# Miniprotein binders against q53ft3: the designs that were tried, part 31

Target 1, 195 residues: q53ft3
Amino acid sequence: MFGCLVAGRLVQTAAQQVAEDKFVFDLPDYESINHVVVFMLGTIPFPEGMGGSVYFSYPDSNGMPVWQLLGFVTNGKPSAIFKISGLKSGEGSQHPFGAMNIVRTPSVAQIGISVELLDSMAQQTPVGNAAVSSVDSFTQFTQKMLDNFYNFASSFAVSQAQMTPSPSEMFIPANVVLKWYENFQRRLAQNPLFW

## First folded at step 21 (miniprotein)

Design Z2
Fold by ESMFold2, fold request of step 22:
Structure Z2 (fold): chain B 195 residues (1-195), chain A 83 residues (1-83)
Amino acid sequence: as target 1 above (195 residues)
Amino acid sequence: SPIQEEFEKMMERAEWHFEWAERYYEWGDKEYALLYFEFAARVFRKAAELAKKNNDPESYKEAIEYAEEAQKYAEEIQKELEK
């Protein structure tokens, strides 16, 4: 058995079992969802040699389901987060849910989990833009902080002709801030988790 | 030929898994890195079997060497997870 979590919503732990080996969660108002977490409840592992292929399905403009392979869960990787915000206009994937048209409402999508042999799962390639890296979000956050600091500090730059005496204050040459910015950016590119 | 096209598709799938395994390892997700290296090894071995049936020893050698490399990385990551 499986769970499905979307930020700001109640966790779903009671999947619709649409076949012996196929499970579905409904996602109402899917256009507001950016990420989903799919996880195994700890009571029933996959049988030996098997795992779960995880799909996202949304209705196209004709109301027909479009399925995309997000990735996998296995006994060795029992929980994963997937990005779905970039998938809602994407090309469909091959999928095992062909007879399933349970949700045809324009505002409701589905997460499907198909229990399959690991050998069969290996023959599939997920959509690459569903992959999520905590390093990517950390790097983007850090770069935004870096740019914000540099822009803020630079806004206070004055030339020597503009300076007034202020003997109780300490001053830092503007090029020191620039050198720090350049060094920090270089180190971040080499190792996003250096700090 | 149809058999060579199938071999190339298998190699592409296995390489896709191998590359994502490397990305997940770089990202620190050792569980997904292990999963994808194991998937790559499975598909490389299947490609090797096809090359063997087609009497193509050069393609067989290439596929089996990649399968062994993927398996080696998977074993190393498994040891890291057990540490």
Scores: ipSAE 0.698, ipTM 0.891, lowest interface PAE 1.0, mean pLDDT 81
Fold by ESMFold2, look of step 21:
Structure Z2 (fold): chain B 195 residues (1-195), chain A 83 residues (1-83)
Amino acid sequence: as target 1 above (195 residues)
Amino acid sequence: SPIQEEFEKMMERAEWHFEWAERYYEWGDKEYALLYFEFAARVFRKAAELAKKNNDPESYKEAIEYAEEAQKYAEEIQKELEK
């Protein structure tokens, strides 16, 4: 249902479903990550009147998860880029003992997506420093690419009921990503600002 | 009163959504601008309902006017996205 992308890493498309309405992606070595992209694969839309609240979680000094609301994804906003650099560690100053206080073992953060009613989502306020300006060239380009991917992939959606394995799931042909990429490259070459 | 305190929190939350909707619009993120204007309208309407229960017609009018403004922006942005 969901994808998670970090620059320089393989895209994750197989969220761990930890409840009927909750999905999680692990982010190992999260301290090296500044931005994450969360998107809908386009095969299964949210039910009408619902959307996804997107959270970032990192372990505190006791190893307990600290959850922060990054923002939302919905059928009308199926992909978003979030800044997590200020969330995964404090904005504290460097200090002489920083190396002595650094965790020496790898730690894993999480991106969590909770499927909720839009009315419930409206009662939540994300952390403001997770917002990313889409006017900067990289963010704008990445957002347009992800929007294009979502629309393209969704045009090939096939419900699980139309396939033998499961009547409640939807699937897309395996080459959708490749075809999308080839079409995107062609359009970008023809008009770099076709967005 | 607890009801007035809840009303003020709702207005602050709705204002937060409204202001971020404006920022996303300025940034060119029309999909998020639409989402946040719709969220602002939802919360302003809930605040108006609470003001009516509290017999505060001035607060009711203020919340409804903000809700209608947010909804108007959302409808205009929706039309832009459909073009």
Scores: ipSAE 0.726, ipTM 0.891, lowest interface PAE 1.0, mean pLDDT 77
Fold by OpenDDE base, fold request of step 22:
Structure Z2 (fold): chain B 195 residues (1-195), chain A 83 residues (1-83)
Amino acid sequence: as target 1 above (195 residues)
Amino acid sequence: SPIQEEFEKMMERAEWHFEWAERYYEWGDKEYALLYFEFAARVFRKAAELAKKNNDPESYKEAIEYAEEAQKYAEEIQKELEK
C-alpha cells in the first residue's frame, strides 16, 4: 500500500504491517538521512474519509523510540516529502504504534504510517520543521539521487581495452550516461515537474 | 473551565492548520493546502460545537465564521486542482 524512498537508497515497497491499519519502514543509518519521501503505491486507495498519519521514530540514548508526527498522506495527496534531519533531537509525541518489541539497532529509525479517519487526523498537529517546500525539496532530492546514480554508475566505467567479452550482456558507453545526466539536470532546472 | 480550555485548544489547532494551508499554497503545494484548509474547517466546527454547549454564542459565531472561510478556500483550491 505504501512506499518509502530515501535519496541514494533502494525504494522500499514492502512495509512491515504491524497491524491492520499500521505500517512500518525501517531506516538503517538514519543519521545520514535528511529527507524521506512517503507515497502510496496506487494499488489500494484509502477508504472514503480516511488517510494516513506519517510518523518518524528514532532511538534515544537509552534505545527507547522517540516518535514524532511528520504529516499526512491521503488519496488527494498520495505522496509527501519530509525533512527528518532536524528531528533527531526533538521531543517525543503521542503515537499509535505502542510498544513494538522490535529489537532496534541503535542506527535504525522507522517511518510509521497509521491509517486513520480524516477527522482524527485533523485533531493532530505535525512537527513544523518536518514540512518542506515541495518544489525546492523535490529538486534537491532529485539532484542528490541523480548525483548518487551517476557516481555509482561511473565507478564501473572501464576503457575499451579493459573490457572482457560478454556476449550475453549489453554495454552502454559512459558518455551516453553522462549526456543523459546533463540533459536530465537541464530539464529539471527548467521545470522540476517536467514529468 | 475545562470546556473553555478545550475550545481554545481547538481554535489554536485550527488556526495552525489554516496558517500551514496558506504556507503550502504559497509554496505551490495545492494538495496539502487543500488538506489543511479542510482540517482547519473541521476543527473550527468542532470548536463551534463546544462553544454552543458552553452557551457562548459569540465564540460560536467566531468559530463558524472561520470554518466557513477555511471551507471556502478549500473549495476554491479544489476547483483549481480540477482544471
Scores: ipSAE 0.685, ipTM 0.895, lowest interface PAE 0.7, mean pLDDT 88
Fold by OpenDDE base, fold request of step 22:
Structure Z2 (fold): chain B 195 residues (1-195), chain A 83 residues (1-83)
Amino acid sequence: as target 1 above (195 residues)
Amino acid sequence: SPIQEEFEKMMERAEWHFEWAERYYEWGDKEYALLYFEFAARVFRKAAELAKKNNDPESYKEAIEYAEEAQKYAEEIQKELEK
């Protein structure tokens, strides 16, 4: 039902279902994470009048989980970006995940999603420091991805004189990749949701 | 009174939702703006109900006015999303 994405990491689509209405993702090496994207997979919508409350949990100095409400996802807002880098010193809040005796490795945090009534969700107040401009955050994420791709591709660039004949392979000029990159960046800057 | 305290908490929560709805709208996140205006409207209405139970017509009127404002913004955003 849900996915979780951290920049530079593989997408997680297999949440641990801890209850009928509760899902958890593990985030290893959470201290290096600035932003998390939580999204619906599109396979199963929320029932009418329901949505998801999204929580973040990190281990304190004693290894005890500290939970904070990040925000919400709904059928109308199927994805959200949250900043978690500033939450490491926050106070814990009430959460529906109970005393999960998750023997947590000190470096592992969690994203929890609780399926709840919209009316119940309205009675909750997320931490303000987790909220970000989705457009700005998405732009930054995409730029990092593009830079990573360009750097990776360019590292394999060779001159024609350096090419080893490979008749079975197709070759793309590096200038084409650069032009694509520049055009994509321009379009992204104009409208981050251009696709 | 306990009912007055609960009323005030609801008003504060609804105001929080309203403010964030405005911020999300400014950021261009219309879907989240819509959600938070709807939340604000719901909670303001609940606050109004408490005021009514507490025989406080002034607080009732205030809460209803804010609920109507939040609902109006939600409806406007909904129309924008449908275009």
Scores: ipSAE 0.683, ipTM 0.895, lowest interface PAE 0.7, mean pLDDT 88
Fold by ESMFold2, fold request of step 22:
Structure Z2 (fold): chain B 195 residues (1-195), chain A 83 residues (1-83)
Amino acid sequence: as target 1 above (195 residues)
Amino acid sequence: SPIQEEFEKMMERAEWHFEWAERYYEWGDKEYALLYFEFAARVFRKAAELAKKNNDPESYKEAIEYAEEAQKYAEEIQKELEK
């Protein structure tokens, strides 16, 4: 029903179901994770009037889980990005994962999804520092892709004096790549979704 | 009183949702903006129910006005998404 994605890791699509209405994903080495994406796989929508409350859990100094409400996923908002980098020492939230209130493996956090009535979800307030603009995340990823491509292409640059003749091969002047890079950056700053 | 404290907590929660709905709207996340305006409206209406039960017409009117404002924003955003 749900997926969980961390940049640079395999997507998780097989949540541990800990109750009829509660699902958990493990996040090993969570201290290195800044953001997590939680999404609906699209095959099973929430029943009418229901949605998912999304929680983050990390082990405290005693090894006991501290659960914090990150936000929500619903049929109208089926995918969301949450920032967890600033949550690894906070006060716990009221939460429905009491069965998971046991000593946990060091450096392993959890993402919990509780399927609830929308009326019940509305009575809860997420931690504010987990909020992420989808535009900001897209912009950051796209900027990193731009930098990576430019650095890669530039690593093959040679002057004409350095070239070995290769008359059957086509070449592109290096300044074309720079002009593309500069143009793309301007367009991205104006509208991160222009493409 | 316990009832007044409960009412104030509901209003704070609804205001939290309302402010985040505005923030998500400014960020261009209309789906979350809609979600949080709808949540704000739900909580403001529950606060109004509590005020009515407590015979507090000033608090009732305040909560209902905020609920209707949140609902209006939600309806406007829903129309934007349906295009």
Scores: ipSAE 0.661, ipTM 0.885, lowest interface PAE 1.2, mean pLDDT 82
Fold by OpenDDE base, fold request of step 22:
Structure Z2 (fold): chain B 195 residues (1-195), chain A 83 residues (1-83)
Amino acid sequence: as target 1 above (195 residues)
Amino acid sequence: SPIQEEFEKMMERAEWHFEWAERYYEWGDKEYALLYFEFAARVFRKAAELAKKNNDPESYKEAIEYAEEAQKYAEEIQKELEK
């Protein structure tokens, strides 16, 4: 039902379902993470009158989980970006995930999504410092993702003379990738929401 | 009274939602603005219900007026999203 995305990392589409209405993503090396994108996969919508409360948990100095409500996702807002880098010193909030005996390594945080009634969600107050401008955050996120992809792809670049003949494989010229990258950056700069 | 305290808590929460709705709208995130205005309206209505139970017509009126304002903004944003 949900996906979780961290810039420079593989997208997570397989949440651990810890209850019928609760999903958890592990975030290894969470201290290096600035922003997290939580999104619906589009396969299953929320039932009518329901949405998702998005929580972040990190281990405190004693290894105990500190949970904070980041915000919400709904059918009308199927994706959201949250800043988690400033939450490491925050106070814990009430959360629906209970004492989950999740084997937590000190370096692993979690994103928890609880499927709840909108009426219940309205009774909650997210941490304010997790909120970000979608335009600004999306631009930064997209740029980082683009850079990561370009760097990754470029690392495999070889000259034609260095290519091993493989008639069954398709090859993309590096200049095509570069042109795409430049065009995408230009469009992104003009309108961060051009698509 | 416990009811009055709960009323004040609801009003504060609704105001929080309202303020963030405005902020999200300013940021261009209309979907979140809509959501938070809807939340504000919902919680203001809950506050109004508490005021009614507490026989406080002034607080009831105030909460309803804020609920209507939040609802109006939500409706306006919804119309914008439908265009």
Scores: ipSAE 0.679, ipTM 0.893, lowest interface PAE 0.7, mean pLDDT 87

Design Z21
Fold by ESMFold2, fold request of step 24:
Structure Z21 (fold): chain B 195 residues (1-195), chain A 83 residues (1-83)
Amino acid sequence: as target 1 above (195 residues)
Amino acid sequence: SPIQEEFEKLMERAEYHFEWAERYYEWGDKEYALLYFEFAARVFRKAAELAKKNNDPESYKEAIEYAEEAQKYAEEIQKELEK
């Protein structure tokens, strides 16, 4: 089947199956989520000629679900990252999850996966603001994170001669790593896409 | 006419997929680039089928040429992924 991953949370691997071809993951505290990874577990491939349409649902001001197409997963693209931070005020669209008996908390968002024919999926257009370059965006983020860590840590570096016990080794005080971590988390919380 | 409007909507949808395929390719996401070129080709062929049923050979030719272009890009990317 499928997995769903949000940064800083435990991976979900047990979707709620609401129909033979429909699967749902709950996303509590969805306002704090900017990106979601949807992936195939690799145990059961899609049948030939089929794939998965991936939807995001959030409750509107009346508590009613609003569904938007994020994109697709297929045997040829088994994992994808979607940006949902800009979708929480969007317009609803046609979707296959109506009339299903889905257990729903009014303030919880959902990821829905609908197993469909590739010919049918091709007739759908995902919302453009959900697209991310998984290799470019995370590569750029990773590079900025590494540069930020190196610059912060190197400003506190001391030689082993300054720390006497091992003069030939370079040391960084342990609190430098903690301070970097705290600063990075604060910046990420203020602007999750500061990258 | 309703049929011409449907044809144009299919062509726009296919072009949208084609453009996203190009973006994914530029970003280095060859798996998504392949998928979206294949989707573009499928939708262009659906538009061509509609034009053929409507006895519109110029629209048929246009849609088929775009479908074949999208398929060619998809085949090239598939070969890149198999290496």
Scores: ipSAE 0.729, ipTM 0.905, lowest interface PAE 0.9, mean pLDDT 79
Fold by OpenDDE base, fold request of step 24:
Structure Z21 (fold): chain B 195 residues (1-195), chain A 83 residues (1-83)
Amino acid sequence: as target 1 above (195 residues)
Amino acid sequence: SPIQEEFEKLMERAEYHFEWAERYYEWGDKEYALLYFEFAARVFRKAAELAKKNNDPESYKEAIEYAEEAQKYAEEIQKELEK
């Protein structure tokens, strides 16, 4: 029903279902994570009048979980990005996950999704420092991705004189990649959501 | 009074939703803006109902006016999303 994405890590699509209406993802090495994306897989929608409250939990100095409400996902908003890097100093909030007997290593945090009535969700207040501009975050991510790709591709650049004939391989001129990069950057600058 | 305190808590929560709705709209996240305006409207209405039960017409009027404003914004955003 839900997926969880951390940049540079494999997407998680297998949440631990701890109750009929509660799902949990483990986040190993959570201290290195800045942002988390929570999204619906599209297989099962929320029932009418329901959505998901998204929580983050991390172990405190005593190893006890501290829970914070990040935000929401709904059929109308099936994905959301949250900043979790600044939450370590936050106060705990009420959460529906109870005393989960989860063997927690100190380096593992959790994302919890609770399926709830929209009316109940309206009675909750997410932590403000978890909110992110999706457009800004996407733009930054895209820029990093493009730069990474360009740098990677450029590292393999060779002159024609340096090429060894390989009939089984296709070669793309570096200027084509550069042109693509420049065009993409221009389009991104004009409209970050052009696709 | 306990009722007044509850009313104020509801108003604060609704205002919180309303402010975030505006923020998300400014960020271009219309879906979240819509959701939070809807939340604001719901909670303002709940506050209004409480004020009504407490025979506080001034508080009722205030809460209803904010609820209507939140609902109006939600409806406008909904129309934008359908275009």
Scores: ipSAE 0.683, ipTM 0.895, lowest interface PAE 0.7, mean pLDDT 88
Fold by ESMFold2, fold request of step 24:
Structure Z21 (fold): chain B 195 residues (1-195), chain A 83 residues (1-83)
Amino acid sequence: as target 1 above (195 residues)
Amino acid sequence: SPIQEEFEKLMERAEYHFEWAERYYEWGDKEYALLYFEFAARVFRKAAELAKKNNDPESYKEAIEYAEEAQKYAEEIQKELEK
């Protein structure tokens, strides 16, 4: 019914159903995550008059879950981006024990989706700092995707002098990748919706 | 008055949704703008029902006027999405 996407990770499409109306996705290493996309897969819509309240949960310093309402998904808004970087406790910031080596297992957070009546959802107030402008998020996500692709492709670059003959394989000059990258960046900066 | 405090909380909640609907509209997120205007209208109508039960016609009128304004914006955005 639902999917969850974090930049640089495989999309999750198999939520753990923990109740008839409750679904969760685990987010390991959540301190490294700044944004999350929650979306409907499109095969099963919400029943009429219902939608989904989307929550973020992280363990506090005592390991107790802290749940915060991020926002909503509905048949009319089937995909949404939420900022979680301002909602979690910081790891790796300065603290009084910074001169000591402390090894800690990465914390696991959760995204929870609760299927509810629209009338009930209207009575809920999301945390305001999870709201994201669609244009800003699209631009940031797209830039990260461009950087990832360029860095990956460039990691296989060799000069012509270093090239080992391989007549059964096709090759492209590295400058083709660079030119594509530069052109796409320029177009995205001019119009994030040019595509 | 507990009833007046509840009315004021409902009005604040509805106004919060209304303001976020406006922000989402300015950001170009028409689907969220529509959703939040509809939520604002629902909460304003709930506040109006409370004012009616409390025999407070001035508060009833205020809440209904805001509910109709929110609904008007939602209808206009719905037309934009249907283009």
Scores: ipSAE 0.732, ipTM 0.906, lowest interface PAE 0.9, mean pLDDT 79
Fold by OpenDDE base, fold request of step 22:
Structure Z21 (fold): chain B 195 residues (1-195), chain A 83 residues (1-83)
Amino acid sequence: as target 1 above (195 residues)
Amino acid sequence: SPIQEEFEKLMERAEYHFEWAERYYEWGDKEYALLYFEFAARVFRKAAELAKKNNDPESYKEAIEYAEEAQKYAEEIQKELEK
């Protein structure tokens, strides 16, 4: 039902379902993570009148989990970006995940999603420091993604003289990639939500 | 009184939602703005119901007025999203 995305990491689409209405993603090396994107996969919508409360959990100095409510996802808002880098000093909040028998390492945090009634969600108060401008965050994410892709693709660049004939393979000229990159950057600068 | 304290807590929570709704709207996140205005309205209504049960018409009126305001903004945003 849910996916979790950290920039520079593989997308997670297989949450651990810890209960019928509760899902958990592990975030290794969480201290290096600035932002997390939580999104619905689009396969199963929330039932009418329900949404998801999104929590972040990190181990404190004693190895005890500290849970914080980041925000929400709903059918109307199927994805959200949260800043988690500043939450290490936050106070714990009430959470529905209880004492999960999840083997936690000190370097692993968790994203928890609880499927709840909207009325219940309305009674909760997310931490303010997790909120970000979606436009700003998306722009930053997109730029990083573009740079990553360009760098990755460029690392495989070879001259015609260096090419080994592979008739079964298709090749894309590096100039095409560069042109695409430049055009995309231009469009992004004009309108971060151009698509 | 415990009831008055609960009422104030509800009002504070609703106001929190309302303020964040405004912020998200300013950021261009209309979907979240909508959600938070709806949350604000729900919680204000809950506060109003509590005031009504406590026979406090002034608190009831206050909470209802804020609920209506939040609902109005939610409806306006909903209309914007449908265009």
Scores: ipSAE 0.681, ipTM 0.895, lowest interface PAE 0.7, mean pLDDT 88
Fold by ESMFold2, fold request of step 22:
Structure Z21 (fold): chain B 195 residues (1-195), chain A 83 residues (1-83)
Amino acid sequence: as target 1 above (195 residues)
Amino acid sequence: SPIQEEFEKLMERAEYHFEWAERYYEWGDKEYALLYFEFAARVFRKAAELAKKNNDPESYKEAIEYAEEAQKYAEEIQKELEK
């Protein structure tokens, strides 16, 4: 139902379902993480009148879990990016995950998603320092996708001296890929929504 | 009084959601702007129900007017998203 993405890591699509209405992702080495993307996989929408409250948990100096409300995902807002870099020493808030954890591993945090009524979610107040502009989030995601493509394509580059004839294949000069990469980055920086 | 304190807490929570809805709208996040205006309207209506139970028609009118304003913005943004 849910996915969790951290830049430079594999996408997690298999949440731990700890209750009918509660899902958890583990975040090992959380101290190196600045942002987390939480999204719906798109196969199963929330029931009408419901949505998801998204929480971040980390172990405090005593090893006890501290939970903070990051924000929400709903059928109308199925993907969101949250900043967690400023939350790793913050104070906790009320949360619905109390029975599910005694955090034993000091370097592992968690993302929790609780499926709730919209009326109940409206009574909750997310921590303000987790909010991220959607334009900045789109730009960050797109930049990392572009970097990945360029690095992948460039790993297959050969010089003209190294080329073996392959008449059944078409080739793209590396300079074309580089120029496209530079042009796209420039256009994206000028207007993230140019496409 | 405890009832007046609860009413004021609800109004502050709803205003907080309304403020975030406006910020998300300015940032171009119409999906979150819509969600937070709808949340603000829900909480303003809850405050209005409390004022009605407390037989406080002035507070009831205030809360309902804010709820209707928030709902109007939500409806306008929903229309923008459907274009």
Scores: ipSAE 0.734, ipTM 0.907, lowest interface PAE 0.9, mean pLDDT 80
Fold by OpenDDE base, fold request of step 22:
Structure Z21 (fold): chain B 195 residues (1-195), chain A 83 residues (1-83)
Amino acid sequence: as target 1 above (195 residues)
Amino acid sequence: SPIQEEFEKLMERAEYHFEWAERYYEWGDKEYALLYFEFAARVFRKAAELAKKNNDPESYKEAIEYAEEAQKYAEEIQKELEK
């Protein structure tokens, strides 16, 4: 009923169900991960009055898991983004996953989701440094993407005098790309969700 | 007293949720803001119940007032999300 997404990696939709109400995703090479997205697949909603507590675990120097509560997902908030890069040296917290017989490779972390009563979730305190502004993060990402594209495209820019005739190819003036870029940035600044 | 300490812990937790609710709202994440205001309200109510059991009407009143405030914000956000 849950999915997990790390940028640049395949989406995970098959969590290991370690209990009726507990799901775990493995995150190989976790040290390279900055953010993780946890989301409901939309197939099965939480029962009324229930949600999911989202935990992150990483192995310490002794190979023992250190667990931290990232936050929550609910029917009203079916997806969330968490920053985990700053947690890799954090203090451990209580967690509901107990001793899992998972072959611990030092490079593998885990995302755990525990289905719980909202009332129980309210008694928990997520680590603050896992929280992100989705809008800000998206805006920053989009800006970086746009800059990357513009830089890439502009690197191929040639003057008309430098052009080699290629009848099979279509050419776009660089000014068109620039105008598109400027317009897109303006729209993004006005409404990050303009599409 | 142990009861007073527990009350304070509940109040601190509720305040934590409340503050994050405000932050998420500022970030434009209304769904999380809603959730955290609801959490704050729940925990403030628990604090109030504890105060009541301890025959502390002043603490009860304080906790209830904060619970009502959190609930009010939650309701307002809920209305915004329904538009």
Scores: ipSAE 0.688, ipTM 0.896, lowest interface PAE 0.7, mean pLDDT 88

